# VHH binders against Dopamine receptor-interacting protein 1 (Dorip1), part 4

Target 1, 310 residues: Dopamine receptor-interacting protein 1 (Dorip1), of Mus musculus (Mouse) (q4kl13)
Amino acid sequence: MKTLFEEIKASIKNNYNQDRSFWRPVLPWGGVFTIKAGRKAVSCTPLYVEIRLKNTCTIDGFLMLLYVILNENESFPRELSLHFGREFVDCFLYLMDTYSFTTVKLLWIWDKMEKQQYKSEVHKASLVIDLFGNEHDNFTKNLENLMSTIQGSYCSNWHCPTRVQEDQQRTISINPPQEIPHGNLIRLAVDELFCSKIELCEERGCGGLREFSQRVFCHGAPPFVVLNMQHWKPEDLAYVPYYLDLSDHKYLLEGATLFNKEEHHYSAAFQIDGHWMHYDGLRNVNLILLNKPPEFLLLSSLVYIRATEK

## First folded at step 1 (VHH)

Design a20 (framework vhh_7pa5_2)
Fold by ESMFold2-Fast, scan of step 1:
Structure a20 (fold): chain B 310 residues (1-310), chain A 122 residues (1-122)
Amino acid sequence: as target 1 above (310 residues)
Amino acid sequence: QVQLVESGGGMVQPGGSLRLSCAASGFTFSTYWMSWVRRAPGKGPEWVSTISGSGDYTSYADSVKGRFTISRDNAKNTLYLQMNSLKPEDTALYYCAKDHPYYSGWDAFDIWGQGTQVTVSS
């Protein structure tokens, strides 16, 4: 019986690990938008008749994540409308629901990005918009006000030149650990950033003790947070915590963005019911189940969504 | 105390239908991917179908696609397999299995049921 059971498991593993794809409309890399020339504009020749998008991998994963986040809870569209604007949220959802992917990217580019953040050139009859760069400049910079945190501190030495201080952070950044990877490293790094603590005052010649308050969100707990992982090489995505407690609020792992250094290409992975599903707009129209630790991919960002369960 | 108990098997004529059930206990059913696996007499084991914890994602073996439907009721901690247009080739012992996380390094499934027999014959 034991031998039969083991044989069945081994056989299924070989079949189960073969290219499983789950249908969900995913954003393809790039995009083309065709502009109709009006019959009434016969005296005016347009400079371009189409818009071509390239190197959109810097926003594609985050647009997919934003769509998932907006559909997780009834309150999230309302909360995010306070930050992004109601018209933006309504239009974004409509365009995603109707598979108008090039148009949703143009909505992001024109409504949320500054012109200096991307390159645009007219080449023959096409306006080419190139989003080559990084995820922060092209997407997560827009989230700085949503995710801002502040931590106060005070020194026990009455003569300390910086007796009372505030540390405001616009991003949540986690540097790669020097230690051997294990499941607690990210959690410990996050706790170090957010928790109250007492340590020696680092002010020159002070010698006092500095008490740090718990770090809190400047505008309340956001519906989601993005952790910037700064070149973390994931030997195994199983080391990513499924739950984080941030300033007494529970957050659940929603996804990650991944960076291929050799290709200078971003992809994403979505956490669906305890499994990592890979998204790559250059390769596939479906999410693909990850069956191995990703080779040659760096962990760029982790996305966590605020838990709403009592 | 983790248990999976299959039921609903039996004998049916070709072209008939059966609905299998799997009652789960001892773990948070709604958070785990679940699968149906079968072993036919004289053949190797075959994966049949998988469903995500939410039920939004499903996958099927080519041999059953269009005929079988996997579903779940998270409020009742129960997994289902609706089998239509049954063929003699569907005769097998059917197992319910809790999917194993890919990055755990051992098996594709970490918890198995005892199985329920399906026989398709005239």
Scores: ipSAE 0.000, ipTM 0.298, lowest interface PAE 15.2, mean pLDDT 76

Design a21 (framework vhh_7pa5_2)
Fold by ESMFold2-Fast, scan of step 1:
Structure a21 (fold): chain B 310 residues (1-310), chain A 122 residues (1-122)
Amino acid sequence: as target 1 above (310 residues)
Amino acid sequence: QVQLVESGGGMVQPGGSLRLSCAASGFTFDDYAMSWVRRAPGKGPEWVSTISWNSGSISYADSVKGRFTISRDNAKNTLYLQMNSLKPEDTALYYCAKDIGYSYGYDYFDYWGQGTQVTVSS
């Protein structure tokens, strides 16, 4: 007797089950996974068990970006295997390479998500899994150890009650200032977070100067970073820097995730040959040029990949 | 622009073998899964086999499993179907098709070739 998820796990290893998302170049929204199971009956009629996925937009863009990242350099699968596990990375690449898109989403769900993070219900022989929610809970929380940073600071006032402090962050959140020219807005916000600086100490009655060291990665420079843009509205994606210096490491722009506030729907955009290409699993299986995002489309996150020497 | 041209069909006796070829042009062949589909006289289309872009995933209909072998040569933009131990019930017009998820049915083939006739008779 096996559970449905145990049967899916076995099928991932052996590629026995049919995947109705058998397409490239991009993941479609949702998905249907069919398992053919034998059942003891008078006529021995085969029984089909079906899993239907919906609201997968919270992970779809990131799964596509992860696939691109893993193919950018041979060292990246090895580095990410240390974090995600070698078996996960190997299975993920195999499933993406074979157009097994619904199966790769199920791999993410059972291996990287907890059952409380999604709603599931059974209709006859079909299990419906609903990933409605946010990108952090469904995807980027799994990156917290990979992307965690720490910044030290000390106050010049020897009597300061918080003279020496450390600020550890598990996510990288960027809040672009409104009064800065658009062309440098994101870079300046990133530098404010990461660069060393001296500011007036904020402790009540202190009056000292606080020196902040450069923010550094707790576990070394990751092969990629995700910058949470807090649903910021860019006037033009051309304002997104192609290159960032994060803790003395060079990172190149790979893509973005976007949030449609009218539809509560996530999509993604990929930086290909200097052009922004839009992906929306609900509307398109092909990438479409994105010139300027419409008013309802907000920047949810930016994805940068660590530059490699040739 | 997109063109698929099948060849290699013919008449053969039961137990014989044939190799079908499909020459593809007008698209990046090594980016797409390819399938073989057949239509027997008086019947609807039947999916036969599918091969992924890199040959990493291969599937067969139960009726041909163990007898037919699908393969591709991406350098030559060519799809093949090696048919062994042919039976009279394999008599059909054989088509190659682009961009198929066979789980969705035959209407999801982006392009069908003209077909090549295979006749198995004694």
Scores: ipSAE 0.000, ipTM 0.095, lowest interface PAE 20.0, mean pLDDT 74

Design a22 (framework vhh_7pa5_2)
Fold by ESMFold2-Fast, scan of step 1:
Structure a22 (fold): chain B 310 residues (1-310), chain A 121 residues (1-121)
Amino acid sequence: as target 1 above (310 residues)
Amino acid sequence: QVQLVESGGGMVQPGGSLRLSCAASGFTFSSYGMSWVRRAPGKGPEWVSTIYSGGSYTSYADSVKGRFTISRDNAKNTLYLQMNSLKPEDTALYYCARYHYDSEGYAMDYWGQGTQVTVSS
């Protein structure tokens, strides 16, 4: 198995193209990578070894979004090479440009995922890799260093046991306000997380005022951000802001990921000309216009790209 | 009751083309991968091609790569195999098979009766 993995890694490093889809411009669900084994003499028919990918919906939407992001601005490939590595970015773009979709997924699995994040086993003539799980473990966890933020705060009461505090977040998680009907709530929730504020210190018996600084990115403003959407409803997709101001930088809406809990399946939506275009790797059709969110699709993540102007 | 019915076979000269069809019924066609498998006279079964449930991706045996194209129409519950540049070695009975993958492995669990393809005599 390890020898097989090393062979595939070498093929990927050499920009080897074993899989292509010519009729479909988006990543399909799953994938098969075929490797011809030497004559095994187990039967009179030549034996072939293959890798089968299952439940890749946890990464498919984000791989499509990453490809779009890398093509939006000349500086983004350079900036993202600092995080992902130049070899990864160059290989990723080549494989996407040549419709080598199974190989690009193997590149992600091999280069960016840890073995314990997925299940793999040899079954019959195939190595089966199962990415069943969630988007964070399989994709967005790799972005923690890119999108980490920090916010300082201090209490006016000099006897406060937590007088000076730092809140470091590895991901950006957005929760809806409990009592207010949704409509403008995503922008409000983002501003509450990022903006400076003064509020009553929550330490029991303190009675001081706590001053929070503006939340800032630990490693500079990234080319894109992913907002993890917690407990939002399908109709909230209709009220997503087209731009956000994060740490004095303007970000423009690029897309979203969606979760179908009935089928335990992730899909994505791209923001094109003010409309949501739905992408689902299980379908063999091009992007389709999403006029109204289905009741069973939950908003999972929002993706914004940094604007080139101020 | 799962049923797979192949059609489109026949006799053709080397270099010719044929399109095979497989009509599926008795299951949710769009939820399953599908394969074509062939059996030449005096030989064991040879896998030819697989297409995943949504048309997600295709794979082909090296012997047919670049000549054959597998496709499906989920609205019509139909699987296709477009065969171009046919060779005498492609002479075989062609079977449509349902391809099932789960956590325990993969299997082709239902097969049709087959359609005969003969390339020159």
Scores: ipSAE 0.000, ipTM 0.104, lowest interface PAE 22.3, mean pLDDT 74

Design a23 (framework vhh_7pa5_2)
Fold by ESMFold2-Fast, scan of step 1:
Structure a23 (fold): chain B 310 residues (1-310), chain A 123 residues (1-123)
Amino acid sequence: as target 1 above (310 residues)
Amino acid sequence: QVQLVESGGGMVQPGGSLRLSCAASGFTFSHYAMSWVRRAPGKGPEWVSTISTSGGRTSYADSVKGRFTISRDNAKNTLYLQMNSLKPEDTALYYCAKLEYSGYDLTPYFDYWGQGTQVTVSS
């Protein structure tokens, strides 16, 4: 399959002029890609003449954020090429730079998503690809190898049946608060996950002390991290820390994804000059200033980028 | 306009060799996988061989495997087919074809513009 994707990436890149995305600095919702017919066909005739994308909001915000991240620092394209592949990163940047938005979504779908994560059907002369679902299955699952973490622990009692234990997590998930939010709540929740600690061993009859090591990234500090906020309230956007210290590495706030529960629709927000700028692929407008979060939008995830020096 | 110009055909004895060439113009040659397709007298078109964009992967029809070698020179926009141990059943018009993949189903189809080059294998 990977070799077929190498061939198809070259074909998609060459056919970018068939992309019918709006010429604008932000990705529109969905997309249409027209397949050019050959002058003389031998054997196989194409089953469809165009590809239509729908419900792409599960990836649109993250593709915008990825593009911003890749342009933030000259080292990031190289570092992310180690995880996504150099050819993917080069093609992604080229397609985004040329406003080939439907084609960049197809690159993500075919190169990075598993077939079972989306629905596809031929309707009349169109292949319809439906990305209805959630952000994890459609996007952040691909980041598990980039941002997985591990925390070791060991009990002081040599006879403890679980003396040496490892807790490996593929995602960083932060639960919404039960109490009234305050400015340090997100930082405190993150620190609770990452910091070392010593607690009484919970194994029955053990009586030892369990020492937890600092949680570390399995493959080194990634160029960016995504924190799954599990749909925190809109007001919580006002209390997002500008920076986080994750396993002795400084990360700066880049953006967020937002979820409208009533419409089952995702959008995103970018941190620009200390202000939240809202992106919504369904709207026919540029980014807009969020002077106050709308009450119907939940905080779905936070995106932080590694500081240039650390 | 896309143009593919085949050459190098001719008459040869069984067991002989020929090298076919295809000069491509009107598109970015290095971005496409390329194929050779042939049509024998009284038969439909038959796929012969395909080469990837970089030349790193090749595939062949069972009837020609071990006897034919496909290659490309992206700097010269040229596709080649080295034909060895030729048999009478290899007699056909040989066409150079640009390979396209249809969307999700990845079904290949061929797009060719040339007149072909005739290969005749007989005593």
Scores: ipSAE 0.000, ipTM 0.114, lowest interface PAE 19.1, mean pLDDT 75

Design a24 (framework vhh_7pa5_2)
Fold by ESMFold2-Fast, scan of step 1:
Structure a24 (fold): chain B 310 residues (1-310), chain A 120 residues (1-120)
Amino acid sequence: as target 1 above (310 residues)
Amino acid sequence: QVQLVESGGGMVQPGGSLRLSCAASGFPFSSYAMSWVRRAPGKGPEWVSTINSGGGSTSYADSVKGRFTISRDNAKNTLYLQMNSLKPEDTALYYCARGWEYKTYAFDIWGQGTQVTVSS
């Protein structure tokens, strides 16, 4: 028996031609998919004749980043097919390559999101899908199994009530302090999370030393990682490290997602040849060089790609 | 590249003395608290002593208090541990460790260690 998601993927793939004429150089905000009358329908009248997407900025930046990542190395489509499914990856690449942007968003929404994460309603002859919300619920939650990590620890006090512990994290969240202007804050925060360390045991009355092992990926080093920055405001874009060592694997900076709190709007930035290039789905233009952090934009996420050796 | 290199270990008789040194490189040494931690054969790690970034504040484990003295030379990027009145139970591999600015008891960078053996 085919799953609902497999049927949806096949349906979207077979209808990509209807979206192909809607050419844009980058993913636009929202989208419209029209059911063409060029084929003779044998079924009863449908409830809708078009699909309208709105507030897609919560996924648009990540879909652009995923497309770039999949094209960086020949092994990445194969590796990501193990997580997303080969049919999803094949459909995604084909839709992106053919400028079928509304259809690729529908592929994500129906295949990777849960119905409760978005509002959908039929108004007259239109199915309206609203992705208003946050990046985690709409995108990065799906990456939990890809990016999950585990860290073990043990206390030197044999009578410690929590002698041996394991800390499994499903997301990689870092919280660099904003009070101290220091170019290594992100690296230090990442090292605090991942590196082995010994601390005074925090159990009440214990007084022992707790040894933490290096934090490791539960399913091996992923092709890319997303670091949740908790809407951190960078004083200088140079404070974002070009590379990070995560669990003995080198990762290179690919990009970031940005949040405008006043507009409740997400955009993204791509790291190209040492320069930040800004992407915003609300614009009708290509990428724009970003020389400094904008006053109203916060870093929502940093995206790093695993370094490969040829 | 961040590195800590310990030296000064060896074999001594009970009641003897040793001075351990730790040479730091690759980070702003004067901005970090520094610690000595030891691991005896078949036992877990035991914190020995900590000194703050400026050298004005020190702390010691009860087992070594009054016998060991921690000090630092920020101009030379060097940490020291003067060990007096050594006991057989002081036998351990001694590590130099760097503390975090926000957690003086957290140890994120370690040296390779130097062996201290107290026996007759």
Scores: ipSAE 0.000, ipTM 0.154, lowest interface PAE 19.8, mean pLDDT 75

Design a25 (framework vhh_7pa5_2)
Fold by ESMFold2-Fast, scan of step 1:
Structure a25 (fold): chain B 310 residues (1-310), chain A 120 residues (1-120)
Amino acid sequence: as target 1 above (310 residues)
Amino acid sequence: QVQLVESGGGMVQPGGSLRLSCAASGFTFSYYAMSWVRRAPGKGPEWVSTISESGGSTSYADSVKGRFTISRDNAKNTLYLQMNSLKPEDTALYYCAKPSRYWTSYLDYWGQGTQVTVSS
């Protein structure tokens, strides 16, 4: 008995080896859920008989990545339950394992999104839910409690009016490099954000040195992190570090999300056994090996998973 | 094990020049901003200059701005401080310094220092 996760892994291996084996479909763009009348509601005529999802590309790649991540280590479902709730994690895994893809998207929408983040309207007896927007509002904003970081600073001048300060960030955002590209640019940008540093204090007339502590996670090291890459070029996929050291914890590269600006469409790439596999719910029914960086797609996010013992 | 070894200090007359070097080992030098810090006799440490990981950005204390130039060679794991128009108040033990990756106060990884004496 193979799980959906095992089928996905097998399909990736088969594609990479140029096999013409049967592919298991991954999450499709959108979805349709048919409502059946219940006995308790028999006296009421429903305003709609089905739910239609559209523009779900803002969450589809992340839902696929989340499912893969949760199957990488037996402790991760328990750890994630501290942030998302046990019932959410159990339900999510059950729905993914049973190929209930539209229902898993509805679980995300109704349990994790605020109503103002999406449009919903009744049209021709269908409730249409439109997730048009961006990845942050529709998905990564819900990770703020998981990925929250804090950095302290302390001025050497004991008379400094802002002697002790604290900077709390709810997202991890990495700016694109300005220098000539090389294999360490992404790691350097991450280190600039997380590592300790010393600067001249900016308070007028202070003259002290301000020491910034290492940036740390507010709720301990999360099982995974999402780095917002501010739409770096897809060629940068060739230079993405396989691992990062974040606040004394080693994280391994799991995947990326990609953005097509002209189509306002998101896709994802999974890092499986050293290879990039492209996922696009709108165009591809299977994962496709990326033998080169995709043209015209921008690197939107990088997803890293906390390293564990074998 | 982080090691920083300073050299290039000495005695010089006011208006003279010296070039300090710092050989770094035991860490990935190109990943860290590096600083020069000095300590004059009977005084606490004073920050002199900092250079970014790539060398693209530099900053200086007001007392040395326009006279000192910080630079680095990531291929050689070496930090430099070119000191021009030296003044008696520049007399101090000069330290090469690296920020810690842990919760700390001040620059943690210092070398033994190199003495600069400006007198006539």
Scores: ipSAE 0.000, ipTM 0.123, lowest interface PAE 22.4, mean pLDDT 74

Design a26 (framework vhh_7pa5_2)
Fold by ESMFold2-Fast, scan of step 1:
Structure a26 (fold): chain B 310 residues (1-310), chain A 121 residues (1-121)
Amino acid sequence: as target 1 above (310 residues)
Amino acid sequence: QVQLVESGGGMVQPGGSLRLSCAASGFTFSAYYMSWVRRAPGKGPEWVSTISPSGGDTSYADSVKGRFTISRDNAKNTLYLQMNSLKPEDTALYYCATYDDYGYYEYFQHWGQGTQVTVSS
């Protein structure tokens, strides 16, 4: 990973490659990276002079969010360097600061993704990389070491067949809760997953009380969390909590990713100065103010950042 | 640390009465809406009643309206549920819970240990 980052930095410094995304204010869909004439092609994939990226919407919103998160607090680059590596974080920030958006996507693809997660082929002297798929495979599963959680429970009935249990999750998935009146569904679903509680044991014929511990992060509270939203509706965007308490840590809403099922296309929405700003790399150069939830966009993910009060 | 401790449950015959109590500590009790929630054997949780911080506003599930009365004593940090005219259908584990209502962000955050109520002969 470190050697790859050094090669990318050296390539930029030597000015032999041209990133066509350079100087743009937001990440465009896809990308083209051109190699100057005379440079030797990579031996594993000869016969190309440029790299073309397709269907990058599965990572584009998250790369924008990661850049915002890294600039939110001086401690976050250091904390993320413990998981991603210092060289990755330094290179990522440099590429984003210089609007080298195709190159930052290539950094993610080659350093963080597995080869089977994307298609690649040489076509007309171009290496074409296609990221068609989903956000989890292309982005969020790389965060498992940051976001894994565990919750223990035990039943008061000595005869319970499942007396002691633990529920470990590698990523955080939020499903609509059981029907309860007077509940905002997203907050209630998150609290149902994370909070300590005592319930009647659900094991048939048990009759005991099951005590659930507070769900905790396996590797400490991460600087941000991604909540994978499962089976939610577009209108649920109107009821997204501005803050969540997770394992005795306060998290503040940073953004969301949105999914257009008909186009099979991801976009994102960012909280900027108390307003939702819509990002779609396929359609717009600039962020667009949202005054209502989008008509055809499903809530795909929520991104929260750890509050570091003082 | 928020702590809620329920008491007052037991076995009664149909038509009987019970008074449940919930002792709260670890938070400013007088600032919170409080609720009673129950779970019957083999059923999911059912909201029973909610009371405002001042005690001036109360609400009840249709199944208990006219039979149950929720109240609170902010000086003693204690929530109560007076249950009259008990029916076999009221058999459940009764939980004390905090309740927040932000308009958009209503939820039941902290639950107690529960107290068992059994209505049978």
Scores: ipSAE 0.000, ipTM 0.094, lowest interface PAE 21.6, mean pLDDT 75

Design a27 (framework vhh_7pa5_2)
Fold by ESMFold2-Fast, scan of step 1:
Structure a27 (fold): chain B 310 residues (1-310), chain A 122 residues (1-122)
Amino acid sequence: as target 1 above (310 residues)
Amino acid sequence: QVQLVESGGGMVQPGGSLRLSCAASGFTFGSYWMSWVRRAPGKGPEWVSTISSSGSYTSYADSVKGRFTISRDNAKNTLYLQMNSLKPEDTALYYCAAGTYYDFLSGYPDYWGQGTQVTVSS
């Protein structure tokens, strides 16, 4: 048995991902986990005999991205264990490598999500867990401590009531200009957030110049970052930069999450061995090569991985 | 000598249910991951479901997810597939196999019976 990551890489080389008769979907939408009527100290009837997962597209793309990221560099499992916990990382990799996809999702739900973030209900001897919602609440909120940033600013006017300020952000949200997409648009929007700048002080009656320092990571440069793109236009994947400089650290494009507005469905695209591979948990094939920008899919998130030594 | 014997197939109307069984002998059943694979007339084999040796982990093809349930009884050396809400598209010969989907993709497992026919028609 090969690891799932080796199988993904082999599929590109051998075009196996195009043969639907032999491929199973990677991290399929939803899931069913059967509970055995098992060995117990005393006889009792369980309230439910299975767990059913619904609307898992809010986490599926990110779980797949996390698996790919953990396999990109030998240091990343160690670094991410400091954030997620060593037992979580070890169990996650084991479950992915043994194709235990429903159990991987339950691991995320029970270890990393709060009970208030999802609906659960017993229905006809099944515990139904419904993850309908958004990617932030269900996944990227867990990255807030990993990706937190701070930017200082100071006004040239000594009488300014807010002379020295700090702006701490727990998420990296890009609200780009709504213009015709081009190859520099995303980079310019990222630079507007992260780079040092000087602007007119906005305090009433101040009249000073406010100098903003470069935005920096509060806990050091994370192994990966997620940029929330607020559902950019369908062509935006064609204009995504392959690298970004964030707080003097180089990051390389790893993937994206995509949103189909009409179906309220998330999918993902990954950079694997120089190819854009499309993942969709509702599809009965593994990954599909993207040879042109996807129609009707909006850019939801971009995922960048910290560059190794060059 | 490895032997896998499938049973429980038959004719059923759309929306009906069937339970398939696979009796295993000649190997340590409880040490193997087990799968169900089907073959529709004139088509290649399609993986349907896999269950781990302990039964704690299960996986399903998207086309059957939520409708089929794989299970096993290691004391009886028997693999099961509960098929609910059957569709005409589920019509196929169903085989049990010792191994996972990826073992099947790699040209394994070698252990196949004659299969059991499931026909869904009205």
Scores: ipSAE 0.000, ipTM 0.092, lowest interface PAE 21.4, mean pLDDT 76

